VH-VL binders against TATA-box-binding protein (tbp). Designs and how they scored, part 18

Target 1, 182 residues: TATA-box-binding protein (tbp), of Cenarchaeum symbiosum (o74045)
Amino acid sequence: MLDPRTRPRVVNVVSTSDLVQRVSAKKMAAMPCCMYDEAVYGGRCGYIKTPGMQGRVTVFISGKMISVGARSVRASFGQLHEARLHLVRNGAAGDCKIRPVVRNIVATVDAGRNVPIDRISSRMPGAVYDPGSFPGMILKGLDSCSFLVFASGKMVIAGAKSPDELRRSSFDLLTRLNNAGA
Below, E stands for the ipSAE of ESMFold2; O stands for the ipSAE of ESMFold2 at other seeds; V2 stands for 0.75 times the mean of E and O plus 0.25 times the DockQ between their complexes.

## First folded at step 7 (VH-VL; framework fv_disitamab)

Design w6 (at its last look DockQ between E and O 0.06; V2 from the best seeds 0.00; counts 0 for: pae E 10.1 > 2, placed apart)
Fold by ESMFold2, look of step 7:
Structure w6 (fold): chain C 182 residues (1-182), chain A 119 residues (1-119), chain B 105 residues (1-105)
Amino acid sequence: as target 1 above (182 residues)
Amino acid sequence: EVQLVQSGAEVKKPGATVKISCKVSGYTFEDYYIHWVQQAPGKGLEWMGRVDPESGETWYNQKFKDKATITADKSTDTAYMELSSLRSEDTAVYFCARWEYYSGAFDYWGQGTLVTVSS
Amino acid sequence: DIQMTQSPSSVSASVGDRVTITCKASQDISNYVAWYQQKPGKAPKLLIYAASSLQSGVPSRFSGSGSGTDFTLTISSLQPEDFATYYCQQFYSLTFGGGTKVEIK
């Protein structure tokens, strides 16, 4: 039996915020720790990565920002706050306040053994398993979560909007697998 | 309780190599960069480089890029810094430190490792 | 490289004195400055981050101020345990100031 309390490992958090103002492309091109290239994405955005960031922040000239690659919500929000401060410091944006929002938490769970998805997928309501298209079994979970389960026992949870939702979804996934005979 | 514990003092001859360890506890090793800082005798602090323990990717101060090799071992929660072709000017205390992304500062430090290079 | 020029290089003061240490960045670094205390034979200890935010467990007699290029660390009432060297640091290229040694008379 799988342990339903197995803690998922967060591998990516996507969060967003809005500066509610245009951002100067010229200033972004001149900033340290910022990559801006007119040939990339039509010149619509730059990418900020400082030594302190786990991932990076995409900054659109519209003022929209996307944080990717952080391994926690705290780190993801931290990247957005740091990007805002960096833009303001360098004159690319005016002083402003942001309210970051989690868009997606992706985490992995490792069962530590094989899971017979060939045999249990038909016993799980709503499961989609078509190995000709994708080698994993796809399940829908609570709220916004989706699950990928591979025969190796590696699993992916995506779509969580909070750490609590992620943990509940992990427990739900492992319990459903156990009930199906995993 | 977050702790960074470094290996003990080393005495080396010129031309030798030394590998300093920094074992972490009290947090998930992969979640934070580990940086290294040099302090020569009677001198100030100088940043040397850092490693992402998750991916192994590094970023070096240009001054040290040919001197230091920084690595991380996820299986033992330990970061390492190897100093090659040691010279007397490499005599220093070497610190590891954890980068805190929210504050933009080193919030926890190892106790330091004295490396003495003498003939 | 962003250079951090720290002054004074040393100060001799009595217990109870107000001590001010200055750090000047070679370019605008907003509030991305940290201050560290280092006692002889010990690792540095984080006091202040983001120019003015007090690290948890640090006595309130320590304070930081400044934005842009000019930053200060203030010890409002010097205590015997404050004998140490103090360093500022900017976070973009992680350059430290040269240090300020605070000596108790």
Scores: ipSAE 0.008, ipTM 0.552, lowest interface PAE 10.1, mean pLDDT 88
Fold by ESMFold2 at other seeds, look of step 7:
Structure w6 (fold): chain C 182 residues (1-182), chain A 119 residues (1-119), chain B 105 residues (1-105)
Amino acid sequence: as target 1 above (182 residues)
Amino acid sequence: EVQLVQSGAEVKKPGATVKISCKVSGYTFEDYYIHWVQQAPGKGLEWMGRVDPESGETWYNQKFKDKATITADKSTDTAYMELSSLRSEDTAVYFCARWEYYSGAFDYWGQGTLVTVSS
Amino acid sequence: DIQMTQSPSSVSASVGDRVTITCKASQDISNYVAWYQQKPGKAPKLLIYAASSLQSGVPSRFSGSGSGTDFTLTISSLQPEDFATYYCQQFYSLTFGGGTKVEIK
């Protein structure tokens, strides 16, 4: 029987924020740690990656920003704040306050043992399991979450919009697996 | 009604320090930066620096970086600016102002605090 | 830092006159300029933001124009309450112009 309280490990966080102003394309093209090319996406965005970032930040000329590749919410928000500071200090944007928002958390759970997905998938409502196409069982979870469950006992939770939602979805997944005979 | 109310006028000797307060009301203090602006007698306006009341993050005009220390206290909705090692050249009116970054301007100002440094 | 050169430093004018005040930025600042009015012994008051947008509660006789490096503030028909000093400010490094005092002729 799986422990529904097993804590998921966060692998990737996507977060966004808005500078609520247009960003200077000319200044972005001249900035260090920024890739901007007029020929890419019609010149609508650039990419900021400093040495300290786990991932990167996409900055749109509209002022929208997307942080990807961070392994925690704190690091994801940190990337957005660092991008803001970098843009302001290089004159690409005026000084501003941002309010980052989590858009997607991807995490893993490891049962530490095999899970008989070939036998239990038919007992789980809405499960999709076609091993000829994809080796994992796909489930829809609570709210915006989805699950991948592999026979090895490795699991992926995607689509959570907060750490609390992630924990609740992990509990739900493991409980449903237990009820199906995992 | 948005209000920024500053502490009263100060008279100081050279070498002293002064701490000016700016108490806000009529909005959520944490949502807007508070800036400080100097106006020497008969002169124009000069930006000194600002604080983010939510995080305490500061940004200074390099001219004032070694003169001013800007802070915010969320529990009292009050921003502060401390001026150190006062000299006669620091005699001025000091304003706090709220930055409205959607418009890119100071939309509300404190009444100003006169600091006089006399030898 | 971006310098804002404001001219003239003073203007003598009569009630009803059209008054224009200019600011020139040392670099292209798009339309990111604000204009303030300051009466003696008072704090500045925001008039215009984003070069041409009129702040709420400001009379329509005030207008702003310009883009890039050259900006103007215009008072179409000067009123007695408009005798004051006017400042421009650029958004990126928050530099003010030197001010223009509008005085009674």
Scores: ipSAE 0.072, ipTM 0.655, lowest interface PAE 6.3, mean pLDDT 90
ESMFold2 (binder alone), look of step 7: mean pLDDT 93; pTM 0.953

## First folded at step 9 (VH-VL; framework fv_disitamab)

Design x1 (from w2 with light chain S30D D50Y; at its last look DockQ between E and O 0.87; V2 from the best seeds 0.00; counts 0 for: pae O 4.1 > 2)
Fold by ESMFold2, look of step 10:
Structure x1 (fold): chain C 182 residues (1-182), chain A 117 residues (1-117), chain B 105 residues (1-105)
Amino acid sequence: as target 1 above (182 residues)
Amino acid sequence: EVQLVQSGAEVKKPGATVKISCKVSGYTFEDYYIHWVQQAPGKGLEWMGRVDPESGETWYNQKFKDKATITADKSTDTAYMELSSLRSEDTAVYFCARWEYYDFDYWGQGTLVTVSS
Amino acid sequence: DIQMTQSPSSVSASVGDRVTITCKASQDIDNYVAWYQQKPGKAPKLLIYYASSLQSGVPSRFSGSGSGTDFTLTISSLQPEDFATYYCQQFYRLTFGGGTKVEIK
């Protein structure tokens, strides 16, 4: 039996915020830690990466920002706040505040052993397992979450919009696998 | 219980190389950046660079780019910093620290490197 | 290119005294300041993050305040174990203040 309380390990958080103002492309092109290239994405955005960032922040000319690649919500929000300070410090945006929002959390769960997905997939309503196309079993979970389960016992949870939703979804996944004979 | 344990003090002659280790425990090594900080005798703290233990990618303070080489070995949960072509000015305590995206929440005990003669 | 200027560079104080240390950023950094305590021969220890949030296990006699460019660390009633050097730090560009040595009078 799998332990339904096994803690998922967060590997990527996507968060967004809006500066509610236009951002200067000219200033982004000139400032450090920022890549702006008119040939990339039609010149609509720049990319900020500083030494502290695990991922990067996409900054759109419209003022919208997307943080990707952070391994926690704290780091994901930190990337957006740092990007705001960087833009303001370099004159690319006016002084402002932002209200970051989590959009997607991706996490892994490791059973520590093989899971017989070839046997249990037929026992799980809505499961998709076609090893000729994709080696993992695909499940839909609670709310916005989806699951990937591999024979190795590695699992992926995607689509959570909060740490609490992630925890509930992880519990749901492991319980359903146990009920199917994992 | 998060711990960062560094290798012991070193005494080196000018021109030598030293490699300092920083072994972590109590958390998943790949989840947090490891940064290195210099403290010269009687002086403050100065950031040197960092490594992403997941990918091995590094970023250096320009001052230390030609002096330090930072690496990580996720099979042993250990970060390393190698200092090359040592000079008397490199005499300092060197710390590894874990980055928690606003601050350094856990630090190694420090490694004194003395360059003399 | 944000500089952190810390003052005073040293303070002589007695057990029970109130000690205030200041740190000034050259540009507005909101409340993204941390404070560290370092004893001779030891690693820095995180005391305060977000300018005023107390790290777990740190005594409540330590407090932080400030926003924008001006930040303070206060020790309300100095204890023997508080004689140390204190550093501020801001997360943007990973820079530290010069330190404030708190010594027994």
Scores: ipSAE 0.500, ipTM 0.815, lowest interface PAE 2.6, mean pLDDT 91
Fold by ESMFold2 at other seeds, look of step 9:
Structure x1 (fold): chain C 182 residues (1-182), chain A 117 residues (1-117), chain B 105 residues (1-105)
Amino acid sequence: as target 1 above (182 residues)
Amino acid sequence: EVQLVQSGAEVKKPGATVKISCKVSGYTFEDYYIHWVQQAPGKGLEWMGRVDPESGETWYNQKFKDKATITADKSTDTAYMELSSLRSEDTAVYFCARWEYYDFDYWGQGTLVTVSS
Amino acid sequence: DIQMTQSPSSVSASVGDRVTITCKASQDIDNYVAWYQQKPGKAPKLLIYYASSLQSGVPSRFSGSGSGTDFTLTISSLQPEDFATYYCQQFYRLTFGGGTKVEIK
């Protein structure tokens, strides 16, 4: 039996925030740790990456920001707060506060053994498994989560909006696999 | 328990190269950046650079970009920093530290590099 | 760039004294300051993160305060094991203060 308490490993967190102001394209083009090219994408956004960031922050001229590539919610929010400070200190934005929001958490689970998805997929309501098209079994989880389960026992959980939701979804996935004869 | 264990003290002559290791245990090596910090004798702490153990991507303090080469080997859970063309002013204790965004929560014990004669 | 100015450079104190160490950023950095303790021949040890949050296992006589540009580490009642050098650090541009050595009087 799979252990439903197996801890998922977070591999990507997406979060967003809003500066509620326009950001100076001229200042972004001139500041360090920022990739801005007016000739690319119509000059709609720049990308901030500092030494401490695991991922990067996309900054739109509208003031919207997207943090990607962080491996925890703490780091994902940290990237947005650092981007705000960077923009303000370089004159690209006025002083402000932000309220970061988690949009998506992607995590992996490894069963440590093969899972007979070809045998159990018919026993799981709503499962989609077509190995000619995609080698993994696709399941919908609780809330907005989705699962991918591969015969190798590697699994992906996507769509969680919090660490608590991720833990519940991981438990749900492994329990359902056990009940189907994994 | 999280641990960062560095290689032992080194005594080198000017012009030599040294490679310091930082072996981690107690967590998944690929999940956290490893940073390197210099402390010259009787002086404070100065950030040198870091590596992402997952991708191997590096970033250097401009002061050290021509002095230090930072790498990671995820098969052995070990980060390295190589210092080239050593001079007497490179004599210092060198620390590796784990980045927990905002702060460094775990540090190696430090490696003294002495450059003399 | 944002500079961290730490004062005093040293302080001489007795066991039981209240000790206050300050750190000033050249520009507003919100609450993103950490404090470290370093004893001779040892690695720095994280005491305080996010300006005022106590790291697990750190005695409650240590506290941090401040926001914006001015930050303070306080030892409410100095103990013999607290004689060390203390550093502040801000996460933006990964810079440290110059350190404060706390010595026995």
Scores: ipSAE 0.434, ipTM 0.797, lowest interface PAE 2.9, mean pLDDT 90
ESMFold2, look of step 9: ipSAE 0.347; ipTM 0.763
ESMFold2 (binder alone), look of step 9: mean pLDDT 91; pTM 0.910
ESMFold2 (binder alone), look of step 10: mean pLDDT 90; pTM 0.907
ESMFold2 at other seeds, look of step 10: ipSAE 0.306; ipTM 0.750

Design x2 (from w2 with light chain S30Y; at its last look DockQ between E and O 0.74; V2 from the best seeds 0.00; counts 0 for: pae O 5.8 > 2, grease 19.3 > 18.9)
Fold by ESMFold2 at other seeds, look of step 9:
Structure x2 (fold): chain C 182 residues (1-182), chain A 117 residues (1-117), chain B 105 residues (1-105)
Amino acid sequence: as target 1 above (182 residues)
Amino acid sequence: EVQLVQSGAEVKKPGATVKISCKVSGYTFEDYYIHWVQQAPGKGLEWMGRVDPESGETWYNQKFKDKATITADKSTDTAYMELSSLRSEDTAVYFCARWEYYDFDYWGQGTLVTVSS
Amino acid sequence: DIQMTQSPSSVSASVGDRVTITCKASQDIYNYVAWYQQKPGKAPKLLIYDASSLQSGVPSRFSGSGSGTDFTLTISSLQPEDFATYYCQQFYRLTFGGGTKVEIK
C-alpha cells in the first residue's frame, strides 16, 4: 500500500502580482538581468532572472508580473519582490508595494513502485484513462487540484493554491489509490 | 541534521589549481542551490557563484567568472569549486553554503587556501 | 546594486549591555534581510531571516526588526559568547553588509 503521508515534492509555483503602473520598455531593454526585445511578443513583456532566482519573472508593460519556476511559495513571492526592486532601481517603475498571489503549485509524488492504473482506473469514478492518447490516468482532486498517475508510480499534483491544500490533496490522492487496489 | 563538510586546507604555489569539495548530508541535495563565498584575510564576505545540483546550471559573480568553476555531482551529493591560475590575492577562506530562498541557512566549515611562492 | 549600509563598524560593550546594530537599504527591500554571526576562524551562522524571524536554536536575546529600508539586530543582554562580527545580508545580488565587530570594553 501507498503511504498517504508521502511528502509531495514541489517542482513549480506560479504566482502573480501587479505594480499598478506602466513599466518603461526602454529601461527594461537597458537593465542587467533582463531580456527585452521590442520585436518579440509585440514588445509587451520582458523577463527578469537574477542569480538568486530558481525561475524567472515575466514583466508586462501594463505592470502585471508572473513568477514561474520557483520550488516554493516563499521563493516564488521572493522572485516577485526581487523583480519589483530591480525595476525600481533601474527606473523602469516607480516605487511601489505588491501583494503576490499564488496561482498554481505543481508537485510530484513517487510511489517507489509500479501502480496498476489499467486495472484500477475502472474502479475510480471520474478517472480518465485512454492510453492510446495519453499514458497517464487523470483524476480530479479536492478543491482546485487535479492528478496525473502513471504506471511507473510517478504522480503529478497540479492546481493547488497553498502548501496546506497541496498536502491535503496528496493525502487524498494516495488514499483513493489504495482504496482502488493500488 | 543538515551538514556541509568541506575538504581540508590547501597550500599552493602561484599558477596552480585547487579543487575544494563540499559534501552535503541531511537533506535532498538536488532541492537547494549551493553557493560559494570568499573571505579574504581580515575582510568581509563576498559571493562568488552558485550551482543548481538538479540541472548543473551555474551562475558566477563576474569578478570570479575566469577564476572559478563550480560543479555538482548528484551521485555523491557533493559540490565542487575549482580555482585556476592561483595568485597571492586568492589567499582566502572559501565557504560553501546552502541557499534557502534569499538567505544562507547552513554553511560549510570553510577551506583555507594559501597561495605563496 | 542596492546599497546596504551597516553601522556601526564596531561596538565596544560590556557583558549585560544592550547592543543595537543597524542596516539601511538604499531602496525598499520589504523584509528580505538576514543577519549572521561570525566568530574568528568559524563559518557565519544564520541568526535572523526575513528581518525578524529567529532561526531555530538561536537564543531569544537576539531579535530583529524593521521593514522597507531600516533594519535592526538587537542583543538584549550581551553574553561573553556574543563577542563576534555581525553581518546583514539583503537578497538582491546576494550582497552582504560591511560587518559590525562587537568587542569587549
Scores: ipSAE 0.132, ipTM 0.681, lowest interface PAE 5.8, mean pLDDT 89
Fold by ESMFold2, look of step 9:
Structure x2 (fold): chain C 182 residues (1-182), chain A 117 residues (1-117), chain B 105 residues (1-105)
Amino acid sequence: as target 1 above (182 residues)
Amino acid sequence: EVQLVQSGAEVKKPGATVKISCKVSGYTFEDYYIHWVQQAPGKGLEWMGRVDPESGETWYNQKFKDKATITADKSTDTAYMELSSLRSEDTAVYFCARWEYYDFDYWGQGTLVTVSS
Amino acid sequence: DIQMTQSPSSVSASVGDRVTITCKASQDIYNYVAWYQQKPGKAPKLLIYDASSLQSGVPSRFSGSGSGTDFTLTISSLQPEDFATYYCQQFYRLTFGGGTKVEIK
């Protein structure tokens, strides 16, 4: 029996914000900790990575920003705030406030043992399991979440919009696997 | 329990090198950056640089880029900092610290390096 | 880079006193400030993160406040074990304040 209270481990948080202003491409190309090359990707964006960032912030000329690669909501929002500060200090954007929004949380759960997905997939309505195409079982979860379950007992939860949604989805996944005979 | 354990104190002559180790336990070494911080006698804390144990990527405070070399060994869960061309001004306590998303939540006990002629 | 100006550089206080330490950033750093306690011969210890969030295991007499550029660490009733040096730290370019030594009066 799987423990439904097993804590999921966050591996990636995607968050966004908007500076609500155009960002200077010329300033981005010249500033430290920023990679911008108009010959690459049509000049639509650059990215910022500072010594403290786990991931990166993509900055679009429109002023929209995407934080990727952080392993918590706190760190993901921190990357956006740091990017704002960096752009303002280097003259690429005017002073502003941002309102970060979580777009996706991806987390893993490890059962610590094999899970017989070949046997239990038929007992789980809506499960998609075709090992010739993909080695894992795919399940739709609560709200916007999706699950991947592998025979090794490794599992992925994606699509959560908050830590609370993630916890509820993890509990739901593990309970449904137990009920199917995992 | 998260722990960072540093190698012991060193006494060195000017011009020598020293390599300080920082062995971690109680968490997955690859998941967190390890930073190094200098504290000269009677002075405050100054950031020196960091390593990503997953990739080996480093980033240095420009003040220390010609003084320090920071590395990580995933097979032993150990970060290292080597200080070269030691001078009396390099006498300090050197700390390793775990970076938890914009703050340092766990620190090594510190390694005193004394440079004297 | 963003400078952190910490004041006072030292304070003499008695057990039971309320102690307030300030840290000013040269630019807006939102709430990404940490406070550390360091006793002689020991490593720094994280007290407060995100300006006001108390680290696990830290006594409730410690509190933090502020946002933007001005930040405060408060010890509501000083205890003998609180005589130490306190540092603020900001996330941008990993800068520490100069420290505040809290001494026995």
Scores: ipSAE 0.212, ipTM 0.703, lowest interface PAE 5.2, mean pLDDT 89
ESMFold2 (binder alone), look of step 9: mean pLDDT 90; pTM 0.902

Design x3 (from w2 with light chain D50A R93Y; at its last look DockQ between E and O 0.04; V2 from the best seeds 0.00; counts 0 for: pae E 6.9 > 2, placed apart)
Fold by ESMFold2 at other seeds, look of step 9:
Structure x3 (fold): chain C 182 residues (1-182), chain A 117 residues (1-117), chain B 105 residues (1-105)
Amino acid sequence: as target 1 above (182 residues)
Amino acid sequence: EVQLVQSGAEVKKPGATVKISCKVSGYTFEDYYIHWVQQAPGKGLEWMGRVDPESGETWYNQKFKDKATITADKSTDTAYMELSSLRSEDTAVYFCARWEYYDFDYWGQGTLVTVSS
Amino acid sequence: DIQMTQSPSSVSASVGDRVTITCKASQDISNYVAWYQQKPGKAPKLLIYAASSLQSGVPSRFSGSGSGTDFTLTISSLQPEDFATYYCQQFYYLTFGGGTKVEIK
């Protein structure tokens, strides 16, 4: 039996926030830790990456920001806050507060053994498994989550909006696999 | 369960090079940055730089940019810091630490490097 | 660069005393401050993160407060094992405070 309490490993968190103001393109072009060139990217955004960031923050001149590449919600929100501080310190934006929002959490679960998806897919309502076109079994899960399950026992959970939703979805996935004979 | 185990103390002459290791266990090495911190005898803590073990990308405190070279070996779950052109002022304890964004939650035991003529 | 100014540099106290240590940032850093305890010959130990969140396994006599530029670490009733040096640290430029040594009176 698979352990439904197996902790999923977060591999990417996407979060967003809005400075609710325009960001100075000229100041971004001059900032340390910022990549911006009006001739590149259509002049619509720059990228901030500092020593502490796991990923980076895309900053649009509209004031919208996207954090990618962080491996936890805490780190993802931290990247947005750090980008805000960096923009304000360098005069690219006025002082402000932001309200980060999680958009997507992608995580992996490893069963540590093979899973007989060719046998159990017929026992799982709504499963999509066509090995001739794609080697993994695709499931829809709890809330907005989707699951991808491979015969190797590696699994992907995508679409979670919180760590709690991710843990519930992981538990649900592993329980459903057990019930189907995994 | 998380552990960072550093190599043992070193005594070096001025001008020499030393390479300190930091072997991790109890978590996936690639998931966390490893940072290095200097503490001179009787002094405070000073950040030196860090490595992303996944990509090998580094970032250095400007003070240490020409002194330290930080690397990571994914095959052995080990980070390294090499100090070159050692001077007596480089005598210090050197720590590796795991970056848990905003803070260092796990630290190595420290490696004393003594530079004496 | 963001400077962290820590005060006092040392404090002499008795077991049972309440001790307050202050850290001031040169710029608004929200709540992104960590506090560490270090005993001689040992690695620093994380006590408080995000200004006020207690790290797992740290006794409840330790507490942190503050936001913006002014932060405090409080030990409500000193114990013998609390005599150590304490450091604050900010995330943005990875800068440590100068340290506060808490000594036996």
Scores: ipSAE 0.120, ipTM 0.671, lowest interface PAE 5.8, mean pLDDT 89
Fold by ESMFold2, look of step 9:
Structure x3 (fold): chain C 182 residues (1-182), chain A 117 residues (1-117), chain B 105 residues (1-105)
Amino acid sequence: as target 1 above (182 residues)
Amino acid sequence: EVQLVQSGAEVKKPGATVKISCKVSGYTFEDYYIHWVQQAPGKGLEWMGRVDPESGETWYNQKFKDKATITADKSTDTAYMELSSLRSEDTAVYFCARWEYYDFDYWGQGTLVTVSS
Amino acid sequence: DIQMTQSPSSVSASVGDRVTITCKASQDISNYVAWYQQKPGKAPKLLIYAASSLQSGVPSRFSGSGSGTDFTLTISSLQPEDFATYYCQQFYYLTFGGGTKVEIK
């Protein structure tokens, strides 16, 4: 049987925040660690990536920011705060406070063995498994979460909005697989 | 309802240190930056620096970075600015002000610091 | 740094006069300008934010306009309590204009 307490490993966290102001395109174009080119992206956004970031922060001229590629909520929020400080200290934005929000957590779970998804998919209501189109079984989970389950025992959980939700969804997934005969 | 109340006037000799307090009421202290602004006698307003009361993070005008130390005490809803190695040109009124995204919507009453021989 | 050039330095006016004060920024700052009134011995008081938005409790005779680099504060029909010094301020570097003193003629 699968261990329902197998800890999921976070691969990507998407978080957002709003500076509630327009950001200077001219200043972003001159900033270190910032990629901005009006010709490339229609002038709508720039990208901040410092050496310490796991991922990057997209900064829209509107003041909206999106953090991607961090492997924890703490790191994802840290990227937004670092981007804010960088923009303010280089004069691309006025001084402000932000309130980051988690939008999506993607994590993996490894069962450590094969899972017979071709056999058990028929026992799981709502499961979608069409190996000619996609090699994994697709399931809906808690709240906005979804699951991908591969025959290798590798699994993906997407759509969690907190670490607690991720933990509950991982436990739910593994329990449901056990009950279906995994 | 929102109030910023500063400590009283100070008279100091050159080389001394002064610490000005700015106690807030009528809102959640941690939610807004507190800035400090100098006004020398007969002169305009000059921004000195600010603190985030939530994190303690500071940002200083380069002119004042070796003169001023800005802090916040969440337990008493009070911001502080300490001026060190006072000189006669530090004689001024010092204001604390609340930052409202684009502007300063509430100000303390000002603290006169006089530095004289 | 973004410099704010405020003019005039002073203006002499009578009660009932229309008074116009200007600020010019050295770079485009969109509409991120605030205007303050300061009376002698008092703290500044916010009048206008975001170039043209009137702060709560400020009389409607005060108005602001402008975008980009050129900004204007207008007092229609000056009142006795309006004799004060007025400052513009841009928020990117928190730079104040030099001030405009409105005095009794």
Scores: ipSAE 0.060, ipTM 0.630, lowest interface PAE 6.9, mean pLDDT 89
ESMFold2 (binder alone), look of step 9: mean pLDDT 91; pTM 0.916

